# Designs tried in a protein design chat: VH-VL binders against Peptidoglycan editing factor PgeF (pgeF). Part 8

Target 1, 264 residues: Peptidoglycan editing factor PgeF (pgeF), of Synechocystis sp. (p74606)
Amino acid sequence: MTMGDDLWGWQNINGSPYLTCALLAPWPHAFFTRAFYPQLPEQLITYLDPQGKAFRVKQVHGDVTLTATEIGQTPLAPDSTHPPADGIISDAPHQGVWVASADCTPVLIGDLIGKRVAAIHAGWRGTKARIVPKTIDKFLALGSELKDLRVALGPAIAGEVYQVDPWVALEVGQSVQAVQKLATEEQQWDHLSTMVNPPVLPDAEPEKYRLDVRRINQLQLLELGFAQEQIAVAPHCTFQMEELFFSYRRTHTKEVQWSGIVSY

## First folded at step 12 (VH-VL; from y2 with light chain S91T)

Design a1
Fold by ESMFold2 at other seeds, look of step 12:
Structure a1 (fold): chain C 264 residues (1-264), chain A 125 residues (1-125), chain B 107 residues (1-107)
Amino acid sequence: as target 1 above (264 residues)
Amino acid sequence: QVQLVESGGGVVQPGRSLRLSCAASGFTFSYYGMHWVRQAPGKGLEWVAIIWYDGDNEYYADSVKGRFTISRDNSKNTLYLQMNGLRAEDTAVYYCARDLDYDTSGYWYEGMDVWGQGTLVTVSS
Amino acid sequence: EIVLTQSPDFQSVTPKEKVTITCRASQSIGTSLHWYQQKPDQSPKLLIKWASQSISGVPSRFSGSGSGTDFTLTINSLEAEDAAAYYCHQTYRLPHTFGPGTKVDIK
């Protein structure tokens, strides 16, 4: 039995399924599926909190997380009505924070005591740049404590099907400090490939690897001092579960699903 | 308006060096991987090199590896190609190009959706 | 490294006729293949990405198909402005490579 499967529940609105995570039960939240396309966060939030206000950003695959207040203070991205960032932290009640994905990891975070919530878009670039640890640092700077945080890593492309070039696997793997500190690349590859639940898997094609970005983000969180029970990792693969999710790797089209969490 | 403008081409003697620049404007340069592609007179396109969006990694075609160095300065929105040990077969128009970069690919690099006008490098005595 | 070949090297085609250009890879590259047009004295222009995906601003008469090792660019009804060289390009594995090109002229 896996802890991930026990923590994840399918919900339904008018025949359209979405996922919730038991670690985030105190907060209205959802990892929506493709069934909700083309609805946007401004519409989707009404399923979670009818009085909530939706906050979103222009995702640029970077490492910046903004508070809801900072969104109003940050210049808009070119040709967008939203500022550039890849994560959002709430700073008042009834704020919904949202990210879009189609293989990249949507990360939802709740603070049991401080009441702040966050949504993060973590693809391989953002993961290499450690957007999740940087967002945790921002929670701490705002007065949160690690022990009070609950983190859900949502549906994304699974490591078992995410074929990548070797340098992508290695550079993203090196974002785990225990890996980066090893003296040689040979040791780094060995560590990434042989640990329990390895984030780097072999591929049948020479000079290709398979990368589990959710597992790398989980390792980054564990290094910060999170207990395993504070982290839920969805077993769902956006590439393999076509009926439920859009996947850029599968179709190379730009449709997305949204994930969001609302503060109270 | 998205633009790439190459400069620094010219006539040089074999064995000498030349540095090309590519000025980017109208987009956030640091979000994109960048390529150099060359085209010898009357010939087809030849991929030369790529550099990551943040400058951390670069890769080269076998024909130029060890002689050419791609680099970037994200604070100045500029891509560079340092070409050492130039040979007659390096004579070409050199284009810089923006990678059509999509994070989910995992291969780093995709097609090239924006190209400069090119700068001519002629290697002759 | 992955070698791309193109066929034919050259076509002279009557306006409004269909043009077919093929690209073959030396090994399977999935759909990691892109097509470019280069008009005389101009820089290349991306026409098709990922074997078959449309690009905004490219006329619908251009389409791409194929996967694995065999790929096709089709110009359904050739226009005068389509006289150009056409190149396939793979991004499956570094170093990236281009095909040798296909020149299309109007009769």
Scores: ipSAE 0.393, ipTM 0.760, lowest interface PAE 4.0, mean pLDDT 91
Fold by ESMFold2 at other seeds, fold request of step 14:
Formats: sequence, C-alpha cells, structure tokens
Structure a1 (fold): chain C 264 residues (1-264), chain A 125 residues (1-125), chain B 107 residues (1-107)
Amino acid sequence: as target 1 above (264 residues)
Amino acid sequence: QVQLVESGGGVVQPGRSLRLSCAASGFTFSYYGMHWVRQAPGKGLEWVAIIWYDGDNEYYADSVKGRFTISRDNSKNTLYLQMNGLRAEDTAVYYCARDLDYDTSGYWYEGMDVWGQGTLVTVSS
Amino acid sequence: EIVLTQSPDFQSVTPKEKVTITCRASQSIGTSLHWYQQKPDQSPKLLIKWASQSISGVPSRFSGSGSGTDFTLTINSLEAEDAAAYYCHQTYRLPHTFGPGTKVDIK
C-alpha cells in the first residue's frame, strides 16, 4: 500500500464523497461510497452521464463477463431481473457498466483507443477463477490492445485485516500461474509469503492467514504483460474505513456500494 | 420452491457401504456450499462434511475421515455421501443442508438455511 | 476442535415467559455462531446467524446476542409452538461443531 497516491482523488456531490482514479480520467467513472446508498446504478449514472444507460448483472461470485449486448441475450438469474455474471464490458457509447461491492474488489477498465470500458466484481471466488484475466482476454478478442488498457482496482478489504482459512489463501494464490507451476505446495506458500508486497500475510491465530485479493489481481495483470503504470490499486480498506464504506466482514449485512464507468 | 430431498438410507450390517443422495431444486445449486449433518437417535446434531460450491474442496469430521466421501454433480443438482466401512456408531438420521456462502467470509460458510427431511441409516449386527 | 457447551440442558417454561439459552465456546469465535430450532420429528431450522442477525420468516420474539466465547438466544415471550430443541453451531474453524442442545418444553 502506497500512502498519498496522486492517482486517487476524492470528489463530492452534495456532501457525499466518491473516489476517482487518474488512470481513468478519459471516462466518467466513480467508486461510490456508502453515502450514496440506497441509490442504484440507474440513479447514479445521472451523476456521470445524464444521457447514459446503466447496465448491471446479478453477481454470483463467478468468472463470467458479459458485453452490454450479451446481457439482453443471457437468461436471467433465478428471482432476478438480471442475468448472472460478475463483469460487464461496454459495446457502444454512453453505456454505464456497474458492479456492487462490500469488501470484494471493484475493478474498472478503460481502453484508450478502442473506447470500451468494463466493470468487474472480483471477490476471492472470482479471483480464484481468474475473472480479471478472462475479461482482459475478452477485450483482446474484441480488438483491444493490451498497451491501451488502463485498470483501477478500487476500495476493498485490505490484506492486513482479511483473515481467511489456509485453503482460501492457497487456492486464490494458485490463480497466479507462476505460483501454480511451482513443484510443491511448500514452494507455493514460500513464494506467496516472501515476494515484495506479499499477497499472503501471517495471522496470529494458528491455521489462519491474511489475504490481499487486490494484490493477487494485480499479480494476475502483471503476468498478462501489463506495465505497472497501467494499473492503479486503491489503498482504501472497506473494513477499516467504516464511515465511507460498507463491509460484509464487519457487519454481515448485505448493504453495498456501487462502482461504475461510462463509455464514450 | 427451494428444496433438498435425501435418499439412500436403510438397514445395513457393519462394514458395509451405502451411498446417500440429496436432490436440490428451486435454486442455483452451484452457487452454494453443501453439508452433511447427522443425528443419532435421541442425540444432538453432529456435523459430518462440507464441500465447496464448485466441488473443488471438501472437509470431514474426524469420526468419518477416510471412510466417507462427500461429492457433488452440479450438472444434476445432486449432492452425495459415499459411506464405507459403516459402524454401529454411524447409525443416525443424515441431513443434507445448504450453506449460505458469501465471498467475503473467507471461511466459505455462514450457516445452513435449507435442510432436507433426513434419511435414516441403521447399522446393526 | 472448538467445543460448544449449552445451558441449561432442559427447561420447562410456562407460556409467555422469557426463555434464555446460553452457548459457550472453548475459544473466541468472534460472531461465527448460529442458532437452530428443531421441533419433534422435524429437521433443524435456522433462527439466527452471525450471533445476532435475524432470518426472514423467523418470529421477532427470537433474538441473539454475544461475541467471543459467550452467546445467548432469547425467546421473549414463549409460545406453545416454540417447544423444541435449540442448538448453537460455530463456523469459525473446521471441523464445524454444534452445542449439545437445549430442550425447551411447555410447563
């Protein structure tokens, strides 16, 4: 975590704060805070693009990303008016793509040349299943070039407070291909805990670990060939910053904040 | 309607095997972790096993480790318990149960909100 | 393995009186404790999750409290239909464990 990052800026609407990232400056975007609850993407988009149309999905902690067009072609989730997915890519101008979170990582992506944008919900299940790399592959299949992509990993539960069971830490860590290819689990644990800015940290309790899901997603992106300058990682912790964010780990209640980005 | 239905119970001799099935309906089975819990006649609840939403990992109570195998087929919405080397102490009603499994828990479970009716397994001489 | 104990083992209570059931964990489990009701010849039913979180469809007379090692289930005004066994359940560590149960009867 880097204190005082110049990439992250606080904005305000009528006393309600939200966060923006300089890497995504070409696109209207926001990582909204709890102050905007219970507003939904259909209302929130008016702050970003009054003529924009909001797209969202029923998040199921999976690895599927849909285009805005595919949303209309995909069967709805049970008891929902939205199809099941955890990421959305725009395919026309003035489309706002949105994800909800309360500790899981909201990921916003923009293509400087191809104009496509995406929003991804990346919790530990989606990260294990590599939803972010799969979404990047979808950008490339649609004609984007990796060098033109800019990625912001938004406010989420910080590794320093995210206590998990060992199987969770290891399975998510193995989603980094360089880790998965090591010959033994002992080598995998060692690598995950000793690299610079390690994604797996010790916990005082036996048979517990701490997991930095944003760091794992960052490692997955670097593995794909992203330069570090193409990736911004928010230092904000949803668990620790209770005045600004809901946290499922903190309250075990289902309130969420929304993050979104609008295509031009 | 959300429902779990167990089957496969019966009377067997010690050392024999049984396979229990749990049919799920009314919800997306692959989103949820699943448990087996048993209750000996006149006794309390005993947790037996859990399997992840995707079938990738499982864990067992010490009393059944090495003898029981939990598994699932998400394409058939079915949970299984293969019970080998049965003992008199395994005599119980066996319940399958759905876990509320939210991503941020990191413990992959948060309580069992849907239970089947149970199936009786009797292991006797 | 985390051991849960419950108190009392059994209580016979007149209708409309308050019932208090306690659960104690052998180590701190935060709020990773859940309560179940089991009526005679029925499967268990989830009443309270995460020590104190309400469950849709469960009467408001049921409430839970506590954290760490000491937890309480309260039935504020006992109804005849509440005669049942009550179990606590911890999910902090595998293997999961249940308390031994508390049987509540109508006096």
Scores: ipSAE 0.388, ipTM 0.766, lowest interface PAE 4.3, mean pLDDT 91
Fold by ESMFold2 at other seeds, look of step 16:
Structure a1 (fold): chain C 264 residues (1-264), chain A 125 residues (1-125), chain B 107 residues (1-107)
Amino acid sequence: as target 1 above (264 residues)
Amino acid sequence: QVQLVESGGGVVQPGRSLRLSCAASGFTFSYYGMHWVRQAPGKGLEWVAIIWYDGDNEYYADSVKGRFTISRDNSKNTLYLQMNGLRAEDTAVYYCARDLDYDTSGYWYEGMDVWGQGTLVTVSS
Amino acid sequence: EIVLTQSPDFQSVTPKEKVTITCRASQSIGTSLHWYQQKPDQSPKLLIKWASQSISGVPSRFSGSGSGTDFTLTINSLEAEDAAAYYCHQTYRLPHTFGPGTKVDIK
């Protein structure tokens, strides 16, 4: 196991397991498992901060992150959906920000100095559109400094099992600036498949590839100037760990787990 | 007023195709998942297909997979069902239905809260 | 595929009596089960979501219970207007499925 594996800890509530990350220790947070289904963020937040208020969005696999204030500025008709977005950043104490996932990467972020926290839903479309870098830009615009941020990429479908068509692997890979700047697609493929810890892996079937979306998000963060020590990547695979996580790729069902972090 | 209206049903010979439409009004169409559900004469409800809010993910009952295609045009507030290779057992009233997928409860699908009046498809030679 | 069964297929009930309809799933579905009413010659109407949650505008005499594999729809005091077919529907896993229905008539 690597030094990074020491960052992830299993906790439990009444025998139900959930995961925490040492990089986010200053903030109440959790990557909950399927064992907490069908509890919602409004219930789950009481395990983290009994005085906290939960914030959620209508996840649309896009690249938009809203502040808690911006969520409230879009009044909804009765029985309507939340505002569309795939990330939330806090703007006051005691705000819990939450995302649902079942293979897409839940990303939790804390600002050690500015106190802001964020939750991001990063699937392959949002990763291609660079939702995580765009959220970092929003932290910076709000006065945060990059050195103060800590990022945890939670349980998701692992690259070793995430079979995709070639165009998906290439287009998501091109969201990494070092790849995008290469002159030919042949060079881009070579870079994506031969770098250390490659985000694109071979598949036994011709014309198929395997894609590590967490690794792509990690590469995007490193290119922004994050140090390795500021980023934790969960080794947990939602597809392979069926007793702990729901997986859309495995069952094609709607069940999700929730991940959240609370500001102080 | 929230409303769904199906159209495009009719009598068709086996092996032929039909395209059903469902016009939505009175709500923000692009926020909701949409279903097709059918009911053969004198029989119960059978789920046919679902499409996500953005049109990028579709799922089908095994009985229609490979023959039917669900799609949507969010700019026209319209849901579609392309029905190819029709068979006698496809004879039914076809309903479109809205699903609550992002409401106060926080679940992605909570049941079909708005239904159209249905359109009859009859497959006979 | 998750199979739902319903019992009974049909029942004829005098007004004001309690009606109980059961739905059984072939595997655990948590509370991802919903109930619909379909009156003669009408479209279905959602009655209960998530096994037991109320729907605005649905009379309080309708209630749902259960989790896992066994679910019940109850009409505490049957009204004449409740003559209809009743269907359970699971959304735990795709493909979604309906039960075969229970027809309730007034004698």
Scores: ipSAE 0.005, ipTM 0.440, lowest interface PAE 11.5, mean pLDDT 88

Design a1
Fold by ESMFold2, look of step 12:
Structure a1 (fold): chain C 264 residues (1-264), chain A 125 residues (1-125), chain B 107 residues (1-107)
Amino acid sequence: as target 1 above (264 residues)
Amino acid sequence: QVQLVESGGGVVQPGRSLRLSCAASGFTFSYYGMHWVRQAPGKGLEWVAIIWYDGDNEYYADSVKGRFTISRDNSKNTLYLQMNGLRAEDTAVYYCARDLDYDTSGYWYEGMDVWGQGTLVTVSS
Amino acid sequence: EIVLTQSPDFQSVTPKEKVTITCRASQSIGTSLHWYQQKPDQSPKLLIKWASQSISGVPSRFSGSGSGTDFTLTINSLEAEDAAAYYCHQTYRLPHTFGPGTKVDIK
């Protein structure tokens, strides 16, 4: 079996590719590529649901997820037409929820029974602060059951190329409960670097590490009780796949791609 | 208007202490890492210290380590530098500066895009 | 720590001429190198980030290039207002360091 690759399909609109995930097949969704730049969610949603309404936030690399209703009730971020948050949960049909990324992990979630969908922007700050578990908690508080949720972790910077400083690697790693419970930092480093499919990898430069943020988010979900078949992890690296994705690490410029999912 | 304003400089004798403040306005202070940089009269820029956006981590130049403490109060939008055991060599204009703060970077911080006007500290016997 | 050197220490340059300032790092720092301008009695101002990325509001005559250990700041056509000290700054690893500065005067 080929778990990641079999679940991920390339689609095309007028020569422009975008990615879909089989776990999210019940919902119109996409991880769009750079080819759709500079289109915004208000335009992109028409490819998914011409009658849908797009919801987005001013991403601040935090741990807050808002419902579509809460977006209208939350004060706007400074110099923005959107409230500050990094995740969105739908609360009615025909709502498209969207996040932008250029190396940070875009996470799309669907509830097979409760019909809610979510989009989350999970960078290293948000992952350290456990935005994904907090969003799952919000699904449960709204009446969802964990067994009905399907989660796709989209294209992001890959661990094998994401060079970071040591404290970033350690503090993000400590967001995993199995790591946090270890008595010493030396035990935590050892666990993070030697477990199967380790989220922390060595770097050739002294006092640098490599961090797999998607793997950390996957570990957080598994600890919440998700079965492996409920989680899909894209193998695509935004840094290495320049023809398909923008990457802030690669260019230090602000272009982004959008990922979205529409409720029914 | 994005602005940083330092205060607390003055003339002090060697061995004494001062606390510098840097008031931030016009941006969300808690999203950004912050630096102190100093410049002795007629000399170049010298990096002094950095503090993480939430105050969790800090790092110091060797010349000030153990004597200076960088801190921040995100509820007051204020950065501080506690300067103990001052020496003549600490005489300088002290600047606070805001760093670029993209989460896609896994480094501490990446450069200083907003600077204050500085506050002068003179250590003289 | 990473040592930055700059060359030249000082230049006196006729208006409209090209100015070139170099910065050399003691080890490879990728593109984690930034340039600052400091006019007399003023605080520093960011000119170029990440070796070559432009900053909004900085005149287009300023450009940067380089990677690894060798970096260049170029002022394509010097204006009188560009008389200042110029500093390179690395952020690849802590402690951050500045170059010693290059002073540019108008002839």
Scores: ipSAE 0.459, ipTM 0.791, lowest interface PAE 3.6, mean pLDDT 91
Fold by ESMFold2, fold request of step 14:
Structure a1 (fold): chain C 264 residues (1-264), chain A 125 residues (1-125), chain B 107 residues (1-107)
Amino acid sequence: as target 1 above (264 residues)
Amino acid sequence: QVQLVESGGGVVQPGRSLRLSCAASGFTFSYYGMHWVRQAPGKGLEWVAIIWYDGDNEYYADSVKGRFTISRDNSKNTLYLQMNGLRAEDTAVYYCARDLDYDTSGYWYEGMDVWGQGTLVTVSS
Amino acid sequence: EIVLTQSPDFQSVTPKEKVTITCRASQSIGTSLHWYQQKPDQSPKLLIKWASQSISGVPSRFSGSGSGTDFTLTINSLEAEDAAAYYCHQTYRLPHTFGPGTKVDIK
């Protein structure tokens, strides 16, 4: 049996459900579901802050996080009206920062004292490149303190169903420093597969593995010195919860849901 | 205009080396995995090698492993194939091809959506 | 490595008729199979990804189906410009492999 309350709550707007996290209660925020498609952040922000301005980027599965100001200073991505990045940090009040996902991890961050917020899109490429730790470094460079940060890892494809090839599982696993320091790949595989709540699970098919990208991001945060109570991990699987979420792995179509958080 | 252009083909004697280049334009090269695929005269397609979008990983067909090296320079938007120890069996048109894995939520290979026009390599004495 | 076979090797087909090309994998590959068209003296062109997913700019007369080990490419009303070789390609495991090809010609 578990003791204590669940951090994740369902909310509703006109019959359309969205998810919130108790760790982020000080900020208007949402992990929206497919029910809000095809609404964009410019429309969705009105549910969170009618005075807010939405900021978004052209996600490229990289490791770059921009401030809201830097978005206006960064050249646009090819064939896009937005600059290339996979994370956004607010730098003024009433800024909504947004990421799209359909299996990749949407990460929302709030600074209880410094008031800045962030949204990060963390797929396996970005996780391998450590986008979440790099975004935390950017918070610190802007004057935040680690103890004041609260992080929510939202709905994504669950490790139990996310089949990957071995080089993906190993390369992403090596982004955890405790794994990278091990002398051999055999030791790295053993560690990734046998630690408590392992991020790498076996697959029935030879030369295939299953990868929990949310768990890898959580491990990266713990290595930076976060307390477990500063991190919430959603149990929701975008692949398995078809009625609530789009999943690229399930359909190979490009529909997404949006997650966002607004500074005050 | 999205384009791939191979160069560096020619006639070469067995045992010699040759380096192929593939110039990319009209898209952000560093977002995509890249392949080499070859086709011997009158034959079907044969996959040769793949390199990851950032150059960190590569893999080769057994027929070329140890002799060929795929590489990329993302600052020059160029893919390379260094071919050493060439054999008569390596005679083919060599294509470079872009992996269609630019998708914002895709984690798997998606096929090769852009191909060059190919460069002919002939290995004969 | 995963071996792909294709059937038939060659077809001569009357315009407007249906063409069916089969690809079989030596082991299950889920839906990790893609189809290419290669016209004479041209580079290959991607027609179908993930066994059945359409590609922008490819005529709707091309469709794909199948999963596991058995896959089909269908041209539901052959046009003259469809005379070409057709290849299946698996991406389930490295090394990637192509089928040997099916040549389709106009009668």
Scores: ipSAE 0.333, ipTM 0.732, lowest interface PAE 4.7, mean pLDDT 91
Fold by ESMFold2 at other seeds, fold request of step 14:
Structure a1 (fold): chain C 264 residues (1-264), chain A 125 residues (1-125), chain B 107 residues (1-107)
Amino acid sequence: as target 1 above (264 residues)
Amino acid sequence: QVQLVESGGGVVQPGRSLRLSCAASGFTFSYYGMHWVRQAPGKGLEWVAIIWYDGDNEYYADSVKGRFTISRDNSKNTLYLQMNGLRAEDTAVYYCARDLDYDTSGYWYEGMDVWGQGTLVTVSS
Amino acid sequence: EIVLTQSPDFQSVTPKEKVTITCRASQSIGTSLHWYQQKPDQSPKLLIKWASQSISGVPSRFSGSGSGTDFTLTINSLEAEDAAAYYCHQTYRLPHTFGPGTKVDIK
């Protein structure tokens, strides 16, 4: 339907579909579907880079992004073989960085010049805490330049169906600086509900709202100075597309799909 | 390893105040929402209050609203319940409890997976 | 507020037999219902979240089902250590509420 829609392509491995983004074409990458369950990043990376090493973390819905080196230096999360974080940046060639999702936004990032890649798990808690801007800051601290970054926001629960409590919608909305600076909550609600492609939508039930987390992350990136053509937003909804994706909102079960990108 | 320990309970006269503390250890406290739940002697569980992982929002049962204040200090790994205007009906064992932090759908409230041992508050005379 | 009721109030059961406990909500709560076990003189323990989802470290003999207003906790082969009170808990709307409890004893 739009320029962003032309950027998204379905691929297939032995009958199992996965999604790629043209904006990330320089890097092997994928937003895998439920068809690949129960395969893990250590298996999935062979489809992208047979010599690559997979890096993943124990996602805790926080705002921490680790480099591949820092993963080896960070104590493991309780009951896990991985350290706690919600984002990973590569720091050498042939590193695959991976996140799991079932409604939360998987974000893949590539640096055309600095060659670093990242994967971020951005749910509403991480989005409220601005994990994506914090990860961009980490790219810049490592020597990347904003103009060289390309960002893809993958399949997630769509705003049209993501019912949330009012305080979730407002607190996440306030993570956008243009919203946060408004003098009253009434002005903040109005802005969030009436801007072009609003991130907050009404719900039929009293005391409920609908929240587009991908749109909030997109707004955060635009405020950092990204041009629109540096950001691709997948139109795919994990809740509505049951055939392709697991959704925690739909089933409350722990199955996930993986998204990953490999550095060169 | 993972532990919650309540303290500050005791016997107190009606109208007085108490402050309960809940010390957390063995996990990253700031990742989790926290609850207070109480149980009158020989009775069932009654939900009292919840506070978000970062302390930004809190909510109360109607029976305690305006009298009790839930708070947390993430730098000290401690949850608090300030109880003012205590009444005989507030007599109970008070538990602190950790909410699960798995939320891929935008609902924070996933049940309470870790509980303290409880601290008894008796309001008499 | 949403009122939860539980049935039965008490149940005395022979070891290895099946236990069924029901919880009814005063209005539809989807699957926003959780189950807890409380053994004598102990703190409550989470058994089931979201009506039917398993909790790590909870024996597989415990299962939950239901949605809307009617929910069931099942112990498919009662063990001696399962003698306890069992509570349902809703989180659909504030204030969150517990059911009145079901006590299960060994015969």
Scores: ipSAE 0.163, ipTM 0.653, lowest interface PAE 5.8, mean pLDDT 90

Design a1
Fold by ESMFold2 at other seeds, fold request of step 14:
Structure a1 (fold): chain C 264 residues (1-264), chain A 125 residues (1-125), chain B 107 residues (1-107)
Amino acid sequence: as target 1 above (264 residues)
Amino acid sequence: QVQLVESGGGVVQPGRSLRLSCAASGFTFSYYGMHWVRQAPGKGLEWVAIIWYDGDNEYYADSVKGRFTISRDNSKNTLYLQMNGLRAEDTAVYYCARDLDYDTSGYWYEGMDVWGQGTLVTVSS
Amino acid sequence: EIVLTQSPDFQSVTPKEKVTITCRASQSIGTSLHWYQQKPDQSPKLLIKWASQSISGVPSRFSGSGSGTDFTLTINSLEAEDAAAYYCHQTYRLPHTFGPGTKVDIK
């Protein structure tokens, strides 16, 4: 299998498209599009596993991942029916774990042997705080082995259109250990902008940059020891593909799409 | 019941220092960037400073750089403004304000959706 | 720093009439422009974010438009409680800045 767009397949339910990833073929999963709005995970899971139970959290752009059991043990967020977190790991069969996004990266993970699955919401704050590596650490603590994990980074705002302030680009870039170890900020900027498939791109506006958050998350995973074949990165841009996705950067409205994966 | 309450204002002589506090309640303080904004009597709003949700970065208006320090203690849900070298032109009502957005824009500065009632600082000899 | 100007400085308006307030930025700021209302002796209140986006709890008579350097706040039918100062605010670039304000009074 290749790491390109050959891993990504469009599916349809009654003319409404959604995306799947070949790396996650063993698990019912989807990166749903805006066409499914306003359906929630409790409805969407029936397309994936009619017997499944949907789990979700109140996303707060942090670095916390909860197991399905821990969700029931965690105090609710203010004015919410859900506890605060940005990732969920399954701990029993027939659990669907879900995240919402509108430009932030939805990350779905499956464990081929341990059977656990996860969904992570990774925006720039969560990526700076290394939510994906922390979730991998949680898989390992629960008995998973790195070689058995498969990771899909779903549709998100693309680096070529994601204008950010310099400190956002630099601090998120520093979450990559190879960057953090460099002695000066000048070296860090140089590395982030000149490496193969650079996560930081120039912007025409002075003191603005463009940031590829999916690429940063991919780099974090590679540094943990993932083989490239274990990671799929969607080429789809939520900002540019208006017909398919909501984008907060495009409209500054709070509509979202959902991504989920179900354990067996 | 989202609320911000400033305190620590008062009358102080030029060249002296004053520390303002802003107590937050009804929301998770550590999820939001915070601002100080001031308004001199009979004048418009002037942005003073911002601090990131985690306290990692702060920025100041040129009029206060080097004299004022914004800080926060997320364990106490409190924002601070240390004001040194006070001048007559610093006389104002000082507001703390919550930044509306916390990640979805990528510029996480979206506007100030919650404001305190303000605390008056008068610098008078 | 980015300078915002507002026009008019002051406006006395008959109830139920339309009010238009303009804000001009010294350079393009995209849609990173927000509007606030400040009633006498009160704290500011956010009315409009990102030039045109609604805020929950703000009456629908308030609307915003514009992008780049020219922005407009509109009150479609002025109510007595709308007598206030109105400020634009840019967040495109630090330091953030406010416009000088527009005072709206009831005739």
Scores: ipSAE 0.294, ipTM 0.724, lowest interface PAE 4.8, mean pLDDT 91

